# VH-VL binders against Leucyl/phenylalanyl-tRNA--protein transferase (aat), part 32

Target 1, 210 residues: Leucyl/phenylalanyl-tRNA--protein transferase (aat), of Deinococcus radiodurans (q9rtp4)
Amino acid sequence: MLAHMPAARTFLQHPDPLTREIAEGYAGGSFLMDNGDGLRWYGVPGRALVPLTEDAGLHVARRMRRELKHFRPSVDLAFDEVIAGCRGHLPGSPERDGEWISDELVEIYQHLHTTGLAHSFEVWQGDELAGGVLGLALGGAFIAESKFHRLTNGSKAALIHLAEHLDRQGFALLDAQIQNPHLATLGVYEVTDKEYRRLLRRALALDVEL
Below, E stands for the ipSAE of ESMFold2; O stands for the ipSAE of OpenDDE; V2 stands for 0.75 times the mean of E and O plus 0.25 times the DockQ between their complexes.

## First folded at step 15 (VH-VL; framework fv_gevokizumab)

Design O1 (from N1 with light chain T53K S93K; at its last look DockQ between E and O 0.65; V2 from the best seeds 0.00; counts 0 for: pae E 2.5 > 2)
Fold by OpenDDE, look of step 15:
Structure O1 (fold): chain C 210 residues (1-210), chain A 124 residues (1-124), chain B 107 residues (1-107)
Amino acid sequence: as target 1 above (210 residues)
Amino acid sequence: QVQLQESGPGLVKPSQTLSLTCSFSGFSLSTEGVGVGWIRQPSGKGLEWLAYIYWDDDKSYNPSLKSRLTISKDTSKNQVSLKITSVTAADTAVYFCARDLEYDFRGWYEFDYWGQGTLVTVSS
Amino acid sequence: DIQMTQSTSSLSASVGDRVTITCRASQGISNYLSWYQQKPGKAVKLLIYAASKLQSGVPSRFSGSGSGTDYTLTISSLQQEDFATYFCQQYYKYPWTFGQGTKLEIK
């Protein structure tokens, strides 16, 4: 049974000021990053959303479906490694420009992880971390901040497994922020900022756990 | 070093199918995040993207041209092909292929390496 | 779609000059902007990404700046090899769109 009170309230009214501030920003439809001008809040005119199920529009190719079986999902087992991967600093993962995740933002994510707002979603092949998604869970909304791979299709597998996991857990929204042609092939779709905020409000009211 | 090179027929008659090939080196289309796209530029006009193909064989097309476009890859040959059916004079342009990288939800790169382009003229 | 406007289609300059090329987006694009260099018979080159990040291998005389809707590419001291067409691209809102280009010619 879902609570009538917004589950996001836990963070929106968190005793930790930083957690409250960040929760408020994301609950308002913004996301935090350093895009060259320091850490600040951003929005987008169109918000990219990941369908949680194939019925909802998630497109998983047959080959990928087979490959998914080789990835074992987990939550919050390798948070620091996922951040490192997203920054291109994880050994064995491709180097990348992950500067939008500044040192300051890393500290924020780590802090939010301790308070339960920030999470990592991982996929493994055996004992090897293959990929993952960094994000925030606020009510029934998961904001996917970043993703990485170390093994081929690791990030894609992580995203697909995440979507399925969120659906099972009763989440309503998986936010990928900015649309791109590849995400579109997965069924990622755009909504207006206004519609996003509507969906977000609804999702925030859900009492679910990652 | 990353390199891309386009090849095409140079001249195509109206209603025919235009076939283009992009040969590349310095990277593999089997690598996650890697894609190759086609962009064209009519004389004196701006650039228009046409299609992408990614390492996982996912494809994206310009919606306005989707019905006429087919993109494919041969990873073993490091080649990407584009076919445009029922060409008209409006398809006369310099055609470029470029590498596209998709690593993140908030990625920095779109086309970090390009070919030189190949001119295709549609004329009877 | 976001419209990208380079109001100056052509610019004449001399070697050694400081050159600035502007690009305006029809809406804010949050620094998701790239600058490219195009020369006839040569591969298009990425110069700047994320509005101000210099692509590897690009000379330091190139720089990018701006925010919101207005962005600039600057060449601090123009070299002979810099005479080319420059165009911007936004990748903030799909589909990606390009400026019309600015041709930098020798005076």
Scores: ipSAE 0.728, ipTM 0.873, lowest interface PAE 0.7, mean pLDDT 93
Fold by ESMFold2, look of step 15:
Structure O1 (fold): chain C 210 residues (1-210), chain A 124 residues (1-124), chain B 107 residues (1-107)
Amino acid sequence: as target 1 above (210 residues)
Amino acid sequence: QVQLQESGPGLVKPSQTLSLTCSFSGFSLSTEGVGVGWIRQPSGKGLEWLAYIYWDDDKSYNPSLKSRLTISKDTSKNQVSLKITSVTAADTAVYFCARDLEYDFRGWYEFDYWGQGTLVTVSS
Amino acid sequence: DIQMTQSTSSLSASVGDRVTITCRASQGISNYLSWYQQKPGKAVKLLIYAASKLQSGVPSRFSGSGSGTDYTLTISSLQQEDFATYFCQQYYKYPWTFGQGTKLEIK
């Protein structure tokens, strides 16, 4: 008798040790960064969560709703370019600090992409990559690691399209990590560490795919 | 190349509306993730943020002052304006504008470029 | 609101001294902390972001350290141009808040 195995267990029990280690850290509410002294696990006491729908609290201004139709979303079509954009290394993109995504962390994200844990969500205008979100899909949780834009509003469009895509796919949680005032204007809200871990555990039990 | 400059009236009488303008160069407020904020400093006191406005016209106000504040932008002129209604002596301060960057989920930037400040005195 | 406290409002020091300025947050801020330098009539200058990273163009004599709730700005060998007021600020949680400032004066 085979018990139903939630999608998150695929990575928590993955044959690849690195994939297991990273999945375990994120399932526990931590995340990886490299601030110049090597990779470290970071914990944050409060988490910023993105509502997946306007009914749940996602605020999409009328002008932005109009502009969204000019951004075509995709999944995993430009993973390396999305990483490069998040590092500030994508030609034609605005200057930014991406130093926390070290060369070692890039290799890890690339590896996790081959094992199916790490993903890119892209938005396009014509053939041009306008922006994207780099993240991990773990059960019904999407942990957003970084975002970038190449064209104005590309990063905002990617986040909104991602929320809508996750809702369609039956995800329960879009984790934006740390709150800031601009995210708050989009309806992003903060929960305690205790509530985050409760919501994460529920999301990890879902059998959904990005 | 990034520069910001405040301009204001210098002296304002109580109950009037204080109007401030931030003119900037070396960046555009049409660029995603970019915002401009206003901060003030009463003489010999700490800094107090007032309001900021982002490229997408989203705005945030200090809750203790929100009913008196209006922030707006003119992206084509590279300007941000702040109005404070019904001023009192408590509004006497040096007023700064500064650039705010919120381009990532785990961004490490805060007010990276500031103007020189403009003194506004509220006096009868 | 996260309260930022700089317990020392004024310090006197001489050129060449090593100076340490402290800042404490009322809760953990995960290194989302900046240090600023303010001189009268001049634009405020960002020195340190992410608690320990030097902003471009800032001299290497400035350094930042700390974690959790306790953060420190250090000037390793004070120069004449370093006499100014120094502020910390958290940008972890809205509303973003500043310390009261520490004025560094010539002895």
Scores: ipSAE 0.414, ipTM 0.697, lowest interface PAE 2.5, mean pLDDT 87
ESMFold2 (binder alone), look of step 15: mean pLDDT 89; pTM 0.897

Design O2 (from N1 with heavy chain E110K; at its last look DockQ between E and O 0.55; V2 from the best seeds 0.00; counts 0 for: pae E 2.2 > 2)
Fold by ESMFold2, look of step 15:
Structure O2 (fold): chain C 210 residues (1-210), chain A 124 residues (1-124), chain B 107 residues (1-107)
Amino acid sequence: as target 1 above (210 residues)
Amino acid sequence: QVQLQESGPGLVKPSQTLSLTCSFSGFSLSTEGVGVGWIRQPSGKGLEWLAYIYWDDDKSYNPSLKSRLTISKDTSKNQVSLKITSVTAADTAVYFCARDLEYDFRGWYKFDYWGQGTLVTVSS
Amino acid sequence: DIQMTQSTSSLSASVGDRVTITCRASQGISNYLSWYQQKPGKAVKLLIYAASTLQSGVPSRFSGSGSGTDYTLTISSLQQEDFATYFCQQYYSYPWTFGQGTKLEIK
């Protein structure tokens, strides 16, 4: 059982059955994908976690720190555009490596946004949406589902700004699910599925907001 | 179209520095998510990755060789360079460069385009 | 380091044959595996990534399978242009490592 999860309890006991089902799946350590076989629950033996601060291991070069000043962060300002960007459907977004965000999954994210579980984190250059992260906020855990850029460094800036925002808000966990080599150079690290569930349970007990 | 081409010295004497250049076209290393890496194949042996550099100047080195390797880029010339110091006969190999793209959390790492390779022999 | 082993260094086969090449990892790699084709003097080609996903432009006679530590590349009906050396690579953890290769030759 999940004990002492004030903010996570909002979704785990949500009156909407779909929101409850999705929250339960993520609270158990699974995530949704559609790899052409229909929508299914997935897990990985080595779960990728993003350190929230440089002291915790996030690598931010001095040049990148200077460039971050050119990107203004926001929350939930452009949710539909962030989804479109994560599907490669915005100008400047590159062709994607795989097609895991199906039309069905878009409808689910849009619904979860209405109930408060799904969020977008944006970065802007002037009036231009430069990049963003699509994810779920569940207690003190943020599950980063996808990211995109339209302008150079927009995706990297969105991830770094998100990590710093989560730290300021008292989050404990930023979950990227699947490791890749570039994320590893940023200090993203893997934990076993068993350790992930332990860390997730602790994060779910936190009473914080995005 | 995406193309990569290696160039190198052919012959290098032991203890000297080996310098390699990867010239590419059809993509830019200024584009977010783009990386270029070096892989070598010693005679009669398998492939061994050496180093990787991304658009944001983040670098990865094979830990067993890290003290001898330097990777750098010249984005305006579409070039990536690798230096290997203090070479020995064990550094005799065909050297390849290859591209990688890292756009999303749920992507799969792969070297999708490679050069033809350049042979470097270390001999007295 | 994760060791990648291709137990067969060479295979002889005829055009039209079904060919299977295997690759074993020293620990589980969660399908973080690619297959490559190498011909002398030519650029290396990516065939398969994520253990089973076919790269764009690669003929459908190529397929990949496996999980955990054991992975397989299959060519369902061998063509003249398929005589080459085939490598597997893991990208689960650093350093990224390759199998030693399996050379596919004309019988």
Scores: ipSAE 0.433, ipTM 0.697, lowest interface PAE 2.2, mean pLDDT 87
Fold by OpenDDE, look of step 15:
Structure O2 (fold): chain C 210 residues (1-210), chain A 124 residues (1-124), chain B 107 residues (1-107)
Amino acid sequence: as target 1 above (210 residues)
Amino acid sequence: QVQLQESGPGLVKPSQTLSLTCSFSGFSLSTEGVGVGWIRQPSGKGLEWLAYIYWDDDKSYNPSLKSRLTISKDTSKNQVSLKITSVTAADTAVYFCARDLEYDFRGWYKFDYWGQGTLVTVSS
Amino acid sequence: DIQMTQSTSSLSASVGDRVTITCRASQGISNYLSWYQQKPGKAVKLLIYAASTLQSGVPSRFSGSGSGTDYTLTISSLQQEDFATYFCQQYYSYPWTFGQGTKLEIK
C-alpha cells in the first residue's frame, strides 16, 4: 500500500498546531522521546544514517538476503500494532525496559498518523506481523523512530526493506538517530549534526510518496 | 537465570594466539537482539571493549585491535569465542564476557550480565 | 571516540554515608550512560542504565542522575556490601567507552 506523501511544507504549514509543531521540530533536526522525566526534544552532536542502497553502503549479509524473501513489506497496515510492538506490548514481541515511548508520545504518534506525518512500515510472514518500523516521513526524509520484532530478524528485515522501499520512492534520508555497533554492521554511518542538517534540508525539499 | 563464564589459558607466551571461551546459560544467541561481547581490564586500569557478536552473526571489533581479533559463536553450545593473535605483555588483563541487548534505534543498551572474568598473563 | 572521565579514582566513606560518584563525557551523550559495580572475584553488576533507570534487582539506595556531559551515581545510605569499584559507560557513540572507575573504600 502506497501513501501519498506531500512535501514537508504541507506539514510545516499544517492547520493542525500539533502537526505543525512536531514537523517544525523534526525539520530542525530534533526528535521527541521520554527518558523517564517527561516528553522533550532532543538534539545530538552526531546522527546515525541508514544507507538506502548497497551502493550507498548498506550491508546485507547473504543469509539475511535469503531471509528477506520471507518477509512481505507493507505501509500503514498495522500502525497501532507497530507502536505496541515498539513498546513491547504486542503479544509475542519482547518486553522492553526503559522504553522512551510514553503514553503521551503514543497519542502524539497516533495523532500524527491521522494527519499523515507518522507512518508504520511492516513486514509480514503470511498473515503474521513479524516486525516493523515506526517513523515520520517529512519530505524525502524518513525518521525511523522505533523498530520491533516478533519473529526473528523481523526488525532487521523491516529496516532493510524500508531502506530499499524509500530508495525506490525517491527518498534521500533515512535517520536512525543514534549509532550502535550492530547498526554499524548494517552500514549505518554517523554524520555531524551540521552535516545532518544539511542533508535534512535537502531531503525536506523533495516531494515524494511513501 | 542468566550466567556467563569465561575460560582461558591463564598464561600465554608473546607472539602466540590467545583463545578465550565464554560459556553462557539462561539465554540464547539465536534470539534477536542478543549479543555477547568481550571486555578486558588490565590490572589497575579501566575497562576496554574488544568485540561483539550478535544473534545474526554480525560482528563488531575495537578498531584499534581489529586486525588481531576474531570473534565467533557456537549457538548450539551457548559459547562465544575470542581469538587474539600476536599477543604481547600489553594484552595481560582480566577478560570478561558480557551480554548486551539491542532493541531499538534509541534503545537503552546495556551489559546486563557479566562473567567473573578470567586472568590472562602474557609472559615469556 | 568519547572519553569518559571519573575524576575521583578513590573515595573513602563510612556505612550510612551518602556517596556521590561523578562521570564526565568528552561530549554530550544524551543520557546513554550506564553505571556498573565491580568487586574482586565477582561478576560485574549493572546498576543503572539510561543515566537514571535502576536495573531490576538493584537496591533503591542507588540512583543515577545527570544530563549532557555530566552524570552522577548516588548511594543514599552506604551499606557494607557497597564498597567496590564503580565505573560508567557511554553507549551513545560507537565505540562504546568506559570510565576509569572510582574505588569506594571503607573509611
Scores: ipSAE 0.632, ipTM 0.857, lowest interface PAE 0.9, mean pLDDT 93
ESMFold2 (binder alone), look of step 15: mean pLDDT 89; pTM 0.912

Design O3 (from N1 with heavy chain L101K; at its last look DockQ between E and O 0.76; V2 from the best seeds 0.00; counts 0 for: pae E 3.8 > 2)
Fold by ESMFold2, look of step 15:
Structure O3 (fold): chain C 210 residues (1-210), chain A 124 residues (1-124), chain B 107 residues (1-107)
Amino acid sequence: as target 1 above (210 residues)
Amino acid sequence: QVQLQESGPGLVKPSQTLSLTCSFSGFSLSTEGVGVGWIRQPSGKGLEWLAYIYWDDDKSYNPSLKSRLTISKDTSKNQVSLKITSVTAADTAVYFCARDKEYDFRGWYEFDYWGQGTLVTVSS
Amino acid sequence: DIQMTQSTSSLSASVGDRVTITCRASQGISNYLSWYQQKPGKAVKLLIYAASTLQSGVPSRFSGSGSGTDYTLTISSLQQEDFATYFCQQYYSYPWTFGQGTKLEIK
């Protein structure tokens, strides 16, 4: 069996209409959310981007760098568990206020996983799923939808390991969407919507895979 | 169950350093996603955030005050401290600490639990 | 910085009244808005987050509405314990900022 190389064209021209529609929305700089008024497309005037390396501005404290070695990363090993963790439904996950991942959006993510657009990035401590990131991979852009932890530092470790993995794979863009104070301390920075769309177009042209 | 309480000196003279302590119970700063922030309210004015500190010792400061602020934590004592150097009358305010939670890339942020506040007056 | 404006600093009302408190942002904040209740000597209480979502344990007489730049907090039938100062806060863009407050007083 020959595996095809994932690329943005694969999804923008996908025979499945839902996969194609979602890929087009994200390629245009929009994202899906359900803020209690049904599933809708959103755009934000500023976009939070994660530097992929310390040279590019990712801040990883020396203590955190040592702790990272105890978190084993993986890709797509526990997709359904990562979704459940992002919804606060796994044992040890904190309950979430303002859940934006509705049942309908879960079904969409599960479908996109079967067509290859949606992915999970996991970190493990021993046999325990410690945390993870749910996202979409379009060409050289990874659009991080949600993250969670079950064990302390699990979501931070997942994000840092993900950035390093994306760098190794030749990705250009790790999109954390909306800035917050903790992301800012990691070196995450905002760009305008116009600049985001420019960077996204360049990332979409890359021929890389997660 | 979750409780925060501020303590401070009440009166401070100009040019001195103001030290504040937030003592809390019902949660720990050892758990990922947990943080504590400081907010102040000058008399007759609105609230102004000052600084945050998170479980991983990451810190964020209000840029207009950053050169004068130091936030720190003692996880074993369930305490967060704030120092403000070179105080003036403009630093007279009620000072609050509040629990901050990092939720998600697109989650809602809010201060869900607050202390009662402590008044600090700067006068000669 | 996104400025948050509460145009009314003090409002008088009677028990049983319907009360509306407004908050305006200097730019759109996409419903990233919370409402707080503040009483002297007591811990500040979160009432509403995400513009319209009621915090657990908050009475149903409180509601939030609005979009874009204009948001409101409504108390449908004012109770004696509701006399307090009410603040809005945006957390859409750094730095997070608060309105100056609206003090709700007994008429």
Scores: ipSAE 0.217, ipTM 0.627, lowest interface PAE 3.9, mean pLDDT 86
Fold by OpenDDE, look of step 15:
Structure O3 (fold): chain C 210 residues (1-210), chain A 124 residues (1-124), chain B 107 residues (1-107)
Amino acid sequence: as target 1 above (210 residues)
Amino acid sequence: QVQLQESGPGLVKPSQTLSLTCSFSGFSLSTEGVGVGWIRQPSGKGLEWLAYIYWDDDKSYNPSLKSRLTISKDTSKNQVSLKITSVTAADTAVYFCARDKEYDFRGWYEFDYWGQGTLVTVSS
Amino acid sequence: DIQMTQSTSSLSASVGDRVTITCRASQGISNYLSWYQQKPGKAVKLLIYAASTLQSGVPSRFSGSGSGTDYTLTISSLQQEDFATYFCQQYYSYPWTFGQGTKLEIK
């Protein structure tokens, strides 16, 4: 087999300086957010990872499995709306307190979307956007930045469909950053930063497409 | 306005099952992201988280007490129940229920509204 | 599990005083910290979340700061109604855990 360069290299060596900078930060295991004092890079001692399959530990309740059928997934069909939803600004989506997606970060995401690093994953009921996930695709790693719902279970459906989609596409890592009890019920598990970086390096080397 | 109110037996004998009920208003447990949890506080001690139940019926328990805890909800009645089996004197505490919200991967999952608590004494 | 430590169990102060309450986590919790106020016979009240974000309706004299493992709740000018017990809570790692509390008493 022919050797190939890491897929992440496309962004790590992107002609756009901002894309390179952001790709480098995320490839290094950091993530961006505004925690009330401006946009900053963050790291955490533990990282929450979403299993891509049930065999890998993803837990989809029977009821949720039935509900999943009512959600149609898509990629990059409603990027701006997904951002708006994640900010609580999409009509019908819940308002959100303590929003870490600042205006500045929105501009960055939009820019990264144009360069192909940032993506939206949507779920629909009919023609209505029900929920979605905002994230970055870097090699075989998808960093799920944010999620939202407008319809009940929209965000959960989006996440589960995303995991399945990523698996089909050959991704190796779905990063949800911070563990919580609800994510744990889905089988989300936490690894140390060191282990995360190891997994990330491996994922970054994969040549896959969202 | 969001309100929560705990109710319990006040007194329970050792080895019996403690049943608690949280009645709430001002929100629905059918709303995505909404959860209700139980927290207890022994006299003169800190707070201890016990369990959560979410809108989608997902449940989470304190690992140290998981085997004795059962949380459930009745969305139509706006109630959440907690059962604690095989109680001992160590389970004597004020029991609180509180609302939690799950918004995002990087969201803030604080208990933004609490009940006043209900005292439960375990004694023979 | 992450242990939350409030080294000061009780603190005496007077109305008008600047009061600082500290909370330390056994490991980094990345600002996933909340502060609560507890008064006897009253519902626990959320004051601060995300380490420094003031909960709606909470007086501006309350503020939160910190990072990593060390966090602080500050009351810039203590009012009579502020005498209570204050707790920190981390929600970075499951299971969520609380500090032991700091009782703020009248001097």
Scores: ipSAE 0.453, ipTM 0.801, lowest interface PAE 1.2, mean pLDDT 92
ESMFold2 (binder alone), look of step 15: mean pLDDT 88; pTM 0.883

Design O4 (from N1 with light chain S30R; at its last look DockQ between E and O 0.56; V2 from the best seeds 0.00; counts 0 for: pae E 2.2 > 2)
Fold by OpenDDE, look of step 15:
Structure O4 (fold): chain C 210 residues (1-210), chain A 124 residues (1-124), chain B 107 residues (1-107)
Amino acid sequence: as target 1 above (210 residues)
Amino acid sequence: QVQLQESGPGLVKPSQTLSLTCSFSGFSLSTEGVGVGWIRQPSGKGLEWLAYIYWDDDKSYNPSLKSRLTISKDTSKNQVSLKITSVTAADTAVYFCARDLEYDFRGWYEFDYWGQGTLVTVSS
Amino acid sequence: DIQMTQSTSSLSASVGDRVTITCRASQGIRNYLSWYQQKPGKAVKLLIYAASTLQSGVPSRFSGSGSGTDYTLTISSLQQEDFATYFCQQYYSYPWTFGQGTKLEIK
């Protein structure tokens, strides 16, 4: 079943103080992570955005297109497993060095999942969780916090399926925060912080369902 | 533990093809996000990036040398190969292979592990 | 191509000194910058990536800073094992390019 995704104001005015605080930070263009000294809010001068469609610039190689059909997407069916995968703690998933998802942040994500702000997007091969994306859905913006794979191409498949799913659902923005050369091969592009905030404000006004 | 080791002919004559092999352990090139690249360093000079190959066969070459470079992988053997055609004295250098890893939106490593390098001399 | 310039090719310092090595890009590289340490007969070692993120296992005396075109590697208190050549590298765009290196020598 699809979860109802109310307008961002629902979270910005949420009765839960933590949900309000986190929503406010992300609505402002920041993101949370633990870089070794505790949880802090971060920003970047350039923001990496994932095109939602091939027409918009999403690049799906022919080989990857063939692979995509072997992955079945879902939403919020394995939230804790996705977090574990993103931390390298899911059996069969690669270990990670310099993990920015601290125990404290895990608790926050889990809490936000209960309030409807945090979500998991999964891809499966059969009954096996192959990969996924952890993120926040705020209005028509999806902030992709982290991704993982257990099977090869699992995270890439998750991201591509997510983009397509978001497009179908009427989302306007898929945020991957920090650009890298590999993401660029998928068509991920960078905008200035100012432009990002403009796009974010527009996306936040949308009332869509994930 | 991640390890990489370069192997080459040591000596190559001008106009011949230089073949290099990078053997690695502690990781797999079948793993999503993993890549291996080649970098060389002439004696007393800086480092020069040559080529890169990802787990999904995505390849990139230094444009200045692209016409002479071919990078390939054998995942089953944990090896990456580089061929350089029509070598000249300018290709004399220590050749390194190194790992690159992208695993998250907020975390990736570029050339986080290197081999010891292998010296290749081009001489008649 | 993006040119990476380390204006100082060699630097002499003593153990305990604060050392700063600079790297300039010919254009903005948006923090897609790594620092490496090279010692003779040893594998090149990654120290810093993303301009300021310390690689796991690297001593905290190493730090990176900068933005736009100008970046800096700092060793807060030089140790004997730190005498080596240091390189910066941009990975903002292909081809990836390196600085010419700064050799840190004992005074």
Scores: ipSAE 0.334, ipTM 0.746, lowest interface PAE 1.6, mean pLDDT 92
Fold by ESMFold2, look of step 15:
Structure O4 (fold): chain C 210 residues (1-210), chain A 124 residues (1-124), chain B 107 residues (1-107)
Amino acid sequence: as target 1 above (210 residues)
Amino acid sequence: QVQLQESGPGLVKPSQTLSLTCSFSGFSLSTEGVGVGWIRQPSGKGLEWLAYIYWDDDKSYNPSLKSRLTISKDTSKNQVSLKITSVTAADTAVYFCARDLEYDFRGWYEFDYWGQGTLVTVSS
Amino acid sequence: DIQMTQSTSSLSASVGDRVTITCRASQGIRNYLSWYQQKPGKAVKLLIYAASTLQSGVPSRFSGSGSGTDYTLTISSLQQEDFATYFCQQYYSYPWTFGQGTKLEIK
């Protein structure tokens, strides 16, 4: 008899201690940052979530819909470049102040990529990497850690393509952590920390893959 | 070197439309993540945020003033404009434009560069 | 709208003094708070964001603290160039709103 194992259990019970520790922290509703005083687990009282479909509230303007077709999405083709872009270290990426992705956190993401927890979602325009999203896939939850662009609308296109991809794959949750006014114009909304933990628990029970 | 500068009419009569222009250099509004906003300060009072326009032409308006505000941009000229209809004495203020940047999902938004402001008086 | 209140409209202080400026929100704003410095005829300058994070290029004598509804800006050893008006601003909920300002004047 086949019993369906939730994908999140792969990481929560992973033999690699680092992968298991990080998965447990995210499954508990926290996320990692390094603001110059070492890696810390953070949480926010209002957690930002991205709707996966226009019916669920994702706003895609008509002009953006036309632009979107010129961005070709992919998964895990340029992981190191996506990290570099998120840090502002990739040619064409905007310079950043107050970067929270430390060298230590880069090494952690690279390790988690080898064990399958961390992923990059890319969008391309012709031969060029136009933008991307760095994140973790844990059961039916995708925790979008950071994003970047090199070409106009590359970051926005990556987020919209990611939401559509996650919907196709049966994910339930796209977590953007902290709300801002521009994300709000895209339909991103906040839930309380209590509601987030409830939604996360349900998403973690899903057996889906990025 | 990031710089912003406001220009406006100086004096506007009640019930007319106030038009303001923000000219900037050292950055482009075609760059993803970039927004420019308008903030005003009535004499002897605090600052009041009015409107914001982003690189992708998405706009945010202060809800208490939304019906009177129109923000627009001309990316090729590095300019952002604000119109305020049906002005009254309450619209007399120094008007600033300022830049905001969206970095990712965990940054904090702030107005990191401002112009020096332009005084607009609604009188007569 | 979230109202931001700076109960002190002006302070007098001397060079070398430690100065604190207080800002109160009408509801919790979850550290979505910035501090600005305004001098006559000059562009407004961002000092602090996220309640306590110092903006690049701002002297270390400036610091921010607080949580919930109550926030403070501290200047640990006042310098001549610090005489200005200081504003807090919340960016937790639209519309973004500012305090009325606290003018810091030389004794």
Scores: ipSAE 0.427, ipTM 0.660, lowest interface PAE 2.2, mean pLDDT 87
ESMFold2 (binder alone), look of step 15: mean pLDDT 88; pTM 0.898

